# VH-VL binders against Uncharacterized protein At4g14100: the designs that were tried, part 25

Target 1, 181 residues: Uncharacterized protein At4g14100, of Arabidopsis thaliana (Mouse-ear cress) (q67yc9)
Amino acid sequence: DEPVPTPWPHQFHALMFMNYSGDLSMIDLWYDWTNGRNFNIIQEQLGGITYDLEWNNGTSFFYTLDESKSCRSGQLEVGILRPNWLDGAKYLGQQNVSGFLCNVWEKVDFIWYYEDVETKRPVQWIFYTGREAHIMTYEVGAVLEDEKWQAPVYCFNKEKKSLSTKGALSEFKGYKEKAAL
Key: E = the ipSAE of ESMFold2; O = the ipSAE of OpenDDE; V2 = 0.75 times the mean of E and O plus 0.25 times the DockQ between their complexes.

## First folded at step 12 (VH-VL; framework fv_barzolvolimab)

Design r4 (from p1 with heavy chain M34I G110N; at its last look DockQ between E and O 0.59; V2 from the best seeds 0.00; counts 0 for: chain humanness VH .573 < .576)
Fold by OpenDDE, look of step 12:
Structure r4 (fold): chain C 181 residues (1-181), chain A 125 residues (1-125), chain B 107 residues (1-107)
Amino acid sequence: as target 1 above (181 residues)
Amino acid sequence: QVQLVQSGAEVKKPGASVKLSCKASGYTFTEYYINWVRQAPGKGLEWIARINPSGGHTYYNEKFKGRATLTADKSTSTAYMQLSSLRSEDTAVYFCARDLKYGRWFSSPNYFDYWGQGTTVTVSS
Amino acid sequence: DIVMTQSPSSLSASVGDRVTITCQASQSVSSYVAWYQQKPGKAPKALIYGASTLQSGVPDRFTGSGSGTDFTLTISSLQPEDFADYFCQQYKNWPYTFGGGTKVEIK
């Protein structure tokens, strides 16, 4: 039988190095299926920090905590990735990646997923968009304290009209559907 | 409300350099890439380069590497493009256009939802 | 580079007509295709993105379709304000590339 992707732990922390055509960033990923939330804290190289907060009810916040106090929020049709979101992915065999022997799966038009054969840890994610994520750390069971999950107050200000909110919705159109394939 | 306002027309001699500006307003400058695109008379559109205003990362069309230089000033929400060693073939209308910046790690590339009015650059001896 | 072949380069139509413009990519670009409208001396205006998603504020008489290599922009009933230049773009691969454009003129 072909190997299947290891479902995500219900809670974990990962530090990722993201490369998008040379545009580099470090992403602090907190996945918390138990509490229905996901957090990406994105440090751009020589740039700012963007916070991407996702609730399983479909609400998403994209904000900064700097002087700009920027926030884009929106309601998506679906929530966060389920632990077994890679189910049904096509097995492509084994490859040696960054010194790790990996099982490789593909979800067409979405992702190539590389998982270490021995430890079952994710090693690399290559997206069809060209983005490449390198998993630097992977801590199963790690949980971010509740106080850190709070979007700033200005994210809830209905009087703050921003066209970027529309942009936030548009950029994610269809991605959940692709991930669920 | 979203506006990209570009600098005025330029007339240059071959071998000279030109620096164009694109002032953004009506949105948070660092949330979007700024792209530069040109259109020569009677020709199609060419993508030149993209800059991330947040950190200053740039990505260039190979055709323009070494001649085009993108910069951005966050304090004034202004993007710049310098094009050096100008040739007659560089005569074109140059546009800046914004592109929604990377959000989540699985987000897709984006189209240009807003464009500047364009700047005419004429290179002639 | 991915070549976007746009057709026709120009067409004449009357108000109320159904207009169709096509764009063919030299290789698959999935659904990463946008359509723009440009009037003389004005900034380009986004009409469609993701091959088939209507830009906010754009009339629903504009429709985008296609995936992979073949894409179509359709104006179901041409209005007086629709006489302009139209062009497609792929943003799947670097460098981004555009179609040659289509001029929609009044018959």
Scores: ipSAE 0.633, ipTM 0.874, lowest interface PAE 0.8, mean pLDDT 92
Fold by ESMFold2, look of step 12:
Structure r4 (fold): chain C 181 residues (1-181), chain A 125 residues (1-125), chain B 107 residues (1-107)
Amino acid sequence: as target 1 above (181 residues)
Amino acid sequence: QVQLVQSGAEVKKPGASVKLSCKASGYTFTEYYINWVRQAPGKGLEWIARINPSGGHTYYNEKFKGRATLTADKSTSTAYMQLSSLRSEDTAVYFCARDLKYGRWFSSPNYFDYWGQGTTVTVSS
Amino acid sequence: DIVMTQSPSSLSASVGDRVTITCQASQSVSSYVAWYQQKPGKAPKALIYGASTLQSGVPDRFTGSGSGTDFTLTISSLQPEDFADYFCQQYKNWPYTFGGGTKVEIK
């Protein structure tokens, strides 16, 4: 029988090194299914920080905390990824990634997912957009304190342009089937 | 209102270089990549290169590597492209265009939603 | 490089006609295709992205379809302002590449 991908823990923190054709970044990922939220905090190499804050009710914020005080807000039709979002993924066999033997799955239009055969931890995932994430740390059960999940006040100006639900779903076509409703 | 305003027309001799500018307004400059695309007379569009204005990372079409240099100035929200060793085949309209860096799970739809008006570069003997 | 083969290279049509333009990619680009309209002396304007998603502010008489290698832009009822050049673009793989264009002219 084919191995089955391990569901995501309900709460975890991961530090990821992202490579997009030489455009490098470090990402702090806080996943919190229990409270219906996830946070990607993106530090670009020699650049700024983008905060990607997502809620299960479809509320989405992309903001900065620098002097630009930018915020792009949207209301999407789907929420965050469910812990079992890899259900139905196509198994591609085993591959060695940086000395880790991994089971590999594909979710079409989203990701190739690499999981350590022995420890069942994620090692790498490659997005269909060409971004390659290497999981540097993986802290099951880690929780970011509630006050850190608060979007800044300038995200709440109703005159601010919001993403349409159609536009947000089209950011990658496979997301809707894998996200919370 | 989003705008990308480009510098004026240039006339150059073969072997010279040109530096084009693209001033962004109406959006947060570092939220988008800036791309450069050209259109020779009677020809289609060619993608030249892209810059991430946040840290200055660049990615070049192999055809232009070694001749094109992209820079960005965050303080003025302006992107620049320098093209060196000009040839008559470089006669074209040069556009800047933006694409969004981040969507959910890094799913940016890397198409060009806004373009500058274009700068005509003429290379003639 | 992924070659985008666009057809026809030109067509003549009347106001009210249904117009169809196609692009074929030399390898699969999934749904990572955009369509642009370009009027003489002007910059391209985005119409469609993700093969089928309508750009904000674009009339709904423009529709896009396709996935993989074969893509279509349709104008359901041509209007006077639609006489222009049209280009497809793939953004799946570097370098980004464009179709050769389709000139839509008044008959």
Scores: ipSAE 0.819, ipTM 0.884, lowest interface PAE 0.8, mean pLDDT 89
ESMFold2 (binder alone), look of step 12: mean pLDDT 90; pTM 0.899

Design r5 (from p1 with heavy chain M34I G110Y; at its last look DockQ between E and O 0.50; V2 from the best seeds 0.65)
Fold by ESMFold2, look of step 12:
Structure r5 (fold): chain C 181 residues (1-181), chain A 125 residues (1-125), chain B 107 residues (1-107)
Amino acid sequence: as target 1 above (181 residues)
Amino acid sequence: QVQLVQSGAEVKKPGASVKLSCKASGYTFTEYYINWVRQAPGKGLEWIARINPSGGHTYYNEKFKGRATLTADKSTSTAYMQLSSLRSEDTAVYFCARDLKYGRWFSSPYYFDYWGQGTTVTVSS
Amino acid sequence: DIVMTQSPSSLSASVGDRVTITCQASQSVSSYVAWYQQKPGKAPKALIYGASTLQSGVPDRFTGSGSGTDFTLTISSLQPEDFADYFCQQYKNWPYTFGGGTKVEIK
């Protein structure tokens, strides 16, 4: 029987090292299915911090907290990744990654996913965009306090328009299967 | 309104260098990559390199590595490309163009949604 | 490098005609293809991204389709302002590469 990927825990924190052809960043991922929210805090090695805050109702914010007070916001037709988003992934066999023996799956037009055979912990995932996320720490059950999920006020001072899946997500053939709707 | 305004035309001898500029306005400069693309007369487009203006990380088309140097100045929202050891084959219109750094799940498309007007560089002996 | 082979290199058409332009990638680029329109002396203008998504402000007579290696741009009813050069681009892998272009001329 081919192995089945472990569903994501409903709440976790991961510290990730992201490599995009040598453009490096560290990312704190706070996944919170219980409260319908997902937060990537992206610290570029040679730059500032970008906050990517996503809600299960499709509300999306990309913002900074520096002097620029940048915020890009919108409404998407789909929510955050569901815990079982790897259902139906294509199994590709086993591969050694950084001293872990991993089972490997592919969700076409999205991700290659590497899970440690022994512990079932995620080790690495590689987005189809070529971004490689290496999971440095993985803290099942960790939660970020509610106050830190608040987008800044300047995210709300600009008119935003409803976005459809036809917009930024249209090139992902499995996009409806990747997220809650 | 998003704008990328490029420096004026340049005429150079073979062996010289040129430094082109691309001034961004109407958006947060560090939210996008800046790419450089050229078009020789009557030819198609050729991607040269990309810079992350946040920290200055660059990625070069191997064809131009060692001759092209990309920089960015966050204080003026301006990207630069220097091309050295110019040859007549480098005669072209040089464009800057932006692509978004981050989308949802790191999976948003990264095409060039806005381009500069182009800078003509002529290299002749 | 991923080679983008675009055809035809030129075509003549009349206002109201249906025009199709194709690009073939030398390896799969999934749906990471954009189409650009370029008029003489001007910068390229984005028409389509993600193979099939219209850029904001682009008329719906422009249609993109395809995935993997084969891509098509269609103009369903050619307008006077549509006489221009058209380029496809893959943006899946570095270096980003462009098709050779298609000149659409008035007949």
Scores: ipSAE 0.706, ipTM 0.837, lowest interface PAE 1.1, mean pLDDT 87
Fold by OpenDDE, look of step 12:
Structure r5 (fold): chain C 181 residues (1-181), chain A 125 residues (1-125), chain B 107 residues (1-107)
Amino acid sequence: as target 1 above (181 residues)
Amino acid sequence: QVQLVQSGAEVKKPGASVKLSCKASGYTFTEYYINWVRQAPGKGLEWIARINPSGGHTYYNEKFKGRATLTADKSTSTAYMQLSSLRSEDTAVYFCARDLKYGRWFSSPYYFDYWGQGTTVTVSS
Amino acid sequence: DIVMTQSPSSLSASVGDRVTITCQASQSVSSYVAWYQQKPGKAPKALIYGASTLQSGVPDRFTGSGSGTDFTLTISSLQPEDFADYFCQQYKNWPYTFGGGTKVEIK
């Protein structure tokens, strides 16, 4: 039988190095299926920090905590990735990636997923968008303190009619279909 | 509300340099990439380069590497493009356009949802 | 570079007509295709992104379809304000590339 992708732990923390055509960032990923939330804290190279907060009810926040106090929020049709979101992916065989022997799966038009054969840890994610994520750390069971999951107050200000809210929604149109979720 | 306002028309001689500006308003400048695209008379659109205003990262079309330089000033929400060693073939309308910056690691590349009005650059002897 | 072959280069139509513009990519671009409208002396306006998603504020008489290599922009019933230039774009691979454009003229 062909190997299947290891479902994500219900809770974990990962530090990722993201490369998008040389545009580099470090991402702290906090996945918390148990509490229905996901958090990406994105440090751009020589740039600012962007917070991507996602709730399983479809509510998402994209905000900064700097002087700009920027926030885009919206209600999406989809929630966070389920632990078994890679189910149905096509097995492509084994490859050595970054010194790790990996099983490789593909979801067409979405992702190539590389998982260490021995430890079952994710090693690399290559997206059809051209983004490449390198998993630097992977801590199963790690949970971020509840207090750190709070979007800033200005994210809830209804008076900020910013076109940015529309942008947040538009980014994820068709995502569910593309990800085969 | 979202606007990209570009600098005025330029007339240059071959070999000269030109620096164009694109002032953004109506949104948070650092949340979007700024792209530069040109259109020569009777020709199609050609993508030149993209800049991330947050950190200053740039990505260039290979065709323009070495001649095009993108910069951005966060304090004024203004993006700049300098094009050097101008040739007659560089005669075109130059546009700036924004595209959504990276949000989530699985998000798609984005299209240009807003464009500047364009700047005409004429290179002639 | 991915070549976007747009056709026709120009067409004449009347108000109320159904108009179809096509773009063919030299290789698969999945659904990373956008369509724009441009009027003389004006900034391009986004119509469609993701091959088939209508930009906010754009009339629903505009529809985009296709995936892979073949894409279509359709105006179900041409309105007076729709006479303009249209062009497609792929944003799957660097460098981003555009179609040659289509001029929709009044018949």
Scores: ipSAE 0.703, ipTM 0.886, lowest interface PAE 0.7, mean pLDDT 92
ESMFold2 (binder alone), look of step 12: mean pLDDT 90; pTM 0.913

Design r6 (from p2 with heavy chain M34I N61A K65Q S107T, light chain Q24K; at its last look DockQ between E and O 0.58; V2 from the best seeds 0.00; counts 0 for: chain humanness VH .573 < .576)
Fold by OpenDDE, look of step 12:
Structure r6 (fold): chain C 181 residues (1-181), chain A 125 residues (1-125), chain B 107 residues (1-107)
Amino acid sequence: as target 1 above (181 residues)
Amino acid sequence: QVQLVQSGAEVKKPGASVKLSCKASGYTFTEYYINWVRQAPGKGLEWIARINPSGGHTYYAEKFQGRATLTADKSTSTAYMQLSSLRSEDTAVYFCARDLKYGRYWTSPGYFDYWGQGTTVTVSS
Amino acid sequence: DIVMTQSPSSLSASVGDRVTITCKASQSVSSYVAWYQQKPGKAPKALIYGASTLQSGVPDRFTGSGSGTDFTLTISSLQPEDFADYFCQQYKNWPYTFGGGTKVEIK
């Protein structure tokens, strides 16, 4: 039988190096299925920090904590990735990646997923968008304390000019559905 | 509310350089890429380059590498494109346009939801 | 580079007509295709992104379809304000490339 992708732990922390055509970033990923939330803290190379907070009810926040105090929020039709989101992915065989022997799966038009054969840890994610995520650390069971999950108050102020609710809704429309997530 | 306002028309001689500006307003400047696209008279659209205003990372079409230079000033929310060694073939309307930087890993920048009004650059001896 | 072959280069139509414009990519671009409308002396205006997602504020008489290599923009019932140039674009691979354009003229 062909191997199947290891479902995501209900809670984990990962540090990722993201390469998008040379545009580099470090991402702190906190996945918390138990509490229905996901958090990407994105440090751009020589740039700022963007916070991508996602709730399983479909609400998403994209904000900064710098002087700009910007925030975009939107309501998506789907929530965060389920632990077994890779179910049904096509097995492509084994490949040595970054010195790790990996099982490789593909979800067409979405992702190539590389998982270490021995430890079952994710090693690399290559999205069809061209984004390449290198998993630097992987801590199963790690949880970010609750107070760190709070979007800033200005994300809830509809009168703030830096908040773009309508724009955010338009920008994210149909993307998750298109990826069959 | 979102606006990209570009600098005025330019007339240059062959071999000269031109620097165009694109001032953004109505959104957070650093949350979107700025792209430059040109259109020669009666012709189609040609992508030139993209800049990330946050860190300054740039990506150029091979055709323009070494000749186009993108910069961005966060303090004024203004993007710039300098094009050097101008030739007659560079005569075109040059547009700046934004595309979304952040969303999800499976979302892709590259479509341009807002454009500047364009800047006409004429290169003639 | 990915070549976007757009057809037709021009067409004549009447108000109320169904108009279809095609864009064929030289290789698969998945669903990373956008469509733009451009009127004389103006910048392009986004109509469709992700091959089939309607840009906010755009009338629903505009529809995009397709995946892989074959894409279509359809105007279900042409309105007077729809006479313009239309362009497709792929943003799957660098460099981003556009179709040659289609001029929709009044018959």
Scores: ipSAE 0.698, ipTM 0.887, lowest interface PAE 0.7, mean pLDDT 92
Fold by ESMFold2, look of step 12:
Structure r6 (fold): chain C 181 residues (1-181), chain A 125 residues (1-125), chain B 107 residues (1-107)
Amino acid sequence: as target 1 above (181 residues)
Amino acid sequence: QVQLVQSGAEVKKPGASVKLSCKASGYTFTEYYINWVRQAPGKGLEWIARINPSGGHTYYAEKFQGRATLTADKSTSTAYMQLSSLRSEDTAVYFCARDLKYGRYWTSPGYFDYWGQGTTVTVSS
Amino acid sequence: DIVMTQSPSSLSASVGDRVTITCKASQSVSSYVAWYQQKPGKAPKALIYGASTLQSGVPDRFTGSGSGTDFTLTISSLQPEDFADYFCQQYKNWPYTFGGGTKVEIK
């Protein structure tokens, strides 16, 4: 009789307000399991924009579109979060969070996940590192046009030995069975 | 080739301030946090504070709040730490170190992949 | 603050020896542990992150293991360049904290 986490829709767009001990950002998340891709557009408070483009074959790009033309690219052995990535999460009961009554789950060493009891929408999730995501909008079925999923050409021709791509892209290897797969 | 090059050694009297610099090269400066860590003679490492060079957000260990001030200049790819009201126990080697701001799943790893060479600060009368 | 208790504080070893260093956290840090090597007068150098993932360019004689509170760094066959100080770090909770260090010296 314990509720189970609702699997993520195969395609959605969410606007997220992120808070890491006062280091604030807004993130547009475009999740597209159907096409094996995931895109985050990260606007830092009073700062720049970072684009995080991930593919289910493990290809990963973190890039900017400003004058620096920065890009980190690499290949991971695990793809994007699967829709049922919360399988096996420990149910912690119900809590009122920011005026929403939520079911709460924990995926140990990764996340606390809060889902509205009535609407089944995510309300927030809090990483074990303390970063908090607050879901501001949640648009099920939204699809970003294909042209936007192409990494810039300098992701392929940029000097890669001067930028760390492999270490940054593998930071979640210890959480694979609990978070990604 | 990633490098963090720090300013030269400093000798200070108790009660003075010191401002240390850390110049980054070989990577996009705003992609990483810059952390400051110190090591007193014969002792272990102690984390002081972190700055996000993109917007200037800072976070300080409680022990250093009010005494340490971190800044960053994007145009020169240089981070600075000022430490005020120096005491003899502030004698240490001060390191800058970077950690990646964005990995998968919207979090920073929090470990330091490259460090500066260190700046020795000696506080004595 | 999370206390990282590192042991031993020092050890003497010969080239070719297997060396084991441990860190114990005062509360769970899951897998958010890194290991650093520091030679006299030099900056620390990253060896391992995520408790067990080798940093690029680090030889495979270094292995890390553990989760939760108990962590181990192992050097399977000590080389001359491995005589150094070694530190663990937790990076789960603010503030980041380090073990007291282990000096690995030549016999």
Scores: ipSAE 0.686, ipTM 0.828, lowest interface PAE 1.3, mean pLDDT 87
ESMFold2 (binder alone), look of step 12: mean pLDDT 91; pTM 0.933

## First folded at step 13 (VH-VL; framework fv_barzolvolimab)

Design s1 (from p1 with heavy chain M34I F112M Y114V; at its last look DockQ between E and O 0.63; V2 from the best seeds 0.00; counts 0 for: chain humanness VH .564 < .576, loop humanness VH .293 < .308)
Fold by ESMFold2, look of step 13:
Structure s1 (fold): chain C 181 residues (1-181), chain A 125 residues (1-125), chain B 107 residues (1-107)
Amino acid sequence: as target 1 above (181 residues)
Amino acid sequence: QVQLVQSGAEVKKPGASVKLSCKASGYTFTEYYINWVRQAPGKGLEWIARINPSGGHTYYNEKFKGRATLTADKSTSTAYMQLSSLRSEDTAVYFCARDLKYGRWFSSPGYMDVWGQGTTVTVSS
Amino acid sequence: DIVMTQSPSSLSASVGDRVTITCQASQSVSSYVAWYQQKPGKAPKALIYGASTLQSGVPDRFTGSGSGTDFTLTISSLQPEDFADYFCQQYKNWPYTFGGGTKVEIK
């Protein structure tokens, strides 16, 4: 009988080290299924911080808090990852990864997911792009206070066009469907 | 509007260097990678390298490693490519092109949605 | 490097014709393929990404299909502005690589 991936806890915090062929970043992931929200805070090596804030109603923000006041916003057809989003993933067996014995699954066209056999915690996941996320800390039940989930006002200073049209968000279309499976 | 405006045509001798510029406007410069791609006469497109303007990280096609150098200046929203030790086969149109760094679930594909007009580099003996 | 083999290298067609262009990857690139249109003396313009997703502002007579190694761009009813060169690109692996191109010209 093949192992099945452990559903994500409804709320957790993870600190991730991301390696994209030497382009390095630290990512602060707050997953909050209970309140329908997901937040990646991405600090690039010697670079800026990108805030990726996603809501279960499909609202999506990518913003900075620096002088550029950048915000890319939109409305997607699918919400955040469900806790059981790995259901149906293809089991690839066990591998030693980063000093951990892991069960490994593939979600086609999206991710390779590595879960510690003993503790059932995520160890690593590798996106189809070759981005390798190494889980450095994993705090089940952690909750980021509500005030921190507020997108900045300049995400809302745009006219109706910034509220998401199909054409304005074409760059997201393919990935929402793959990630939701 | 989103634009990438490139520097003018260059004529160089073999062994020289060339430095091309790509001025971005109409978007936040650091939210996209800048790629460099060339098209030699009678040939298809060839990817050279990519820079992350945020921290300056670069990734090179091995074919150009050691000859191509990418830089970016955030204050002017300008990307640069220097190509050294020029040869006659480097005669081509050189394009800069952007691709999105981050989408939902790190789903940013490596396709280039906006391209510069191209800069013709001619290397003649 | 992943080799993208594009065919045909050229074709002649009339306005209203249905045109198909294929690309074959030397190894699986899943669905990480884009298609570009390039007119003489101009930069490429993105048409399709993710093998089948239409770029904003591109008419729906353009369709893309395929997964794995075999990909197709179809123009369902060729218009005068569609006479151009077309290129596929894979973005699954570095280096990014392009097909050799297809010239679509007036018959």
Scores: ipSAE 0.772, ipTM 0.864, lowest interface PAE 1.1, mean pLDDT 88
Fold by OpenDDE, look of step 13:
Structure s1 (fold): chain C 181 residues (1-181), chain A 125 residues (1-125), chain B 107 residues (1-107)
Amino acid sequence: as target 1 above (181 residues)
Amino acid sequence: QVQLVQSGAEVKKPGASVKLSCKASGYTFTEYYINWVRQAPGKGLEWIARINPSGGHTYYNEKFKGRATLTADKSTSTAYMQLSSLRSEDTAVYFCARDLKYGRWFSSPGYMDVWGQGTTVTVSS
Amino acid sequence: DIVMTQSPSSLSASVGDRVTITCQASQSVSSYVAWYQQKPGKAPKALIYGASTLQSGVPDRFTGSGSGTDFTLTISSLQPEDFADYFCQQYKNWPYTFGGGTKVEIK
């Protein structure tokens, strides 16, 4: 039988190095299926920090905490990735990636997923967009304290939202379907 | 409202340089890439380069590498493109256009939803 | 570079007509295709992205379809304001490339 992707732990923390055609960023990922929330804290190289906060009820926030106090929010029809979101992915065999022997799966038009054969830890994610995520740390069971999951107050300000919400929904609508089985 | 306002028309001699500006307003400047696209008279669109205003990362069409230089000033929400060693073939309308950086990391930027009005650059002896 | 071959280069149509424009990529670009409308002396206006997603504010008479290499922009019922140039674009691979354009003119 072909190996199947290991379902995501219900809670984990990961640091990712993201390469998008040389545009580099570090992503601090907090996945919390138990509490129905997902958090990406994105540090751009020599740039700012963007916070991508997602709730399983479909509510999402993209905001900054700098002087711009930017925030875009949207309501999606779907929630965060389920632990077994890779189910049904096509097995491509094993490859050595970054010195790790990996099982490789593909979801067409979405992702190539590389998982260490021995430890079952994700090693690399290559998206069809060209984004390459290198999993730098993977801490199963790690949880971000509840206070850190709160979007800033200006995310709930209608006047502020009106300036940054244009196009916000378009960011979300087209891509959730590809990630979900 | 969201808009990109570009600098005025330019007339240059062959071999000269030109620097165009693109001022963004109505949105957070650092949340979108700025692309530069040109259109020769009666011709199609040609992508030149992209800049990430947040960190300054640039990506160039190989055709323009060495001649095009993109910069961005966050304090004024203005993107710039300098094109050097101008040729008659560089005569075109030059557009800046924004491109969303982030959805999720599995989302894709690349389409340009807001464009500047364009800047005509004429290169003639 | 990925070549986007757009056809036809021009077409004549009447108000109310169904108009179809196609774009063929030299290699698969998945669904990373956008369509733009451009009127004389104006900048391109985004119509479709992700091959089939309608840009906000764009009338639903515009539809995009396709994946891989073959893409189509359809105007179900041409309106007077729709006479313009249209361009496809791929943003799957660098460099981004555009189709040659299609002029939709009055019959």
Scores: ipSAE 0.776, ipTM 0.905, lowest interface PAE 0.6, mean pLDDT 92
ESMFold2 (binder alone), look of step 13: mean pLDDT 93; pTM 0.945

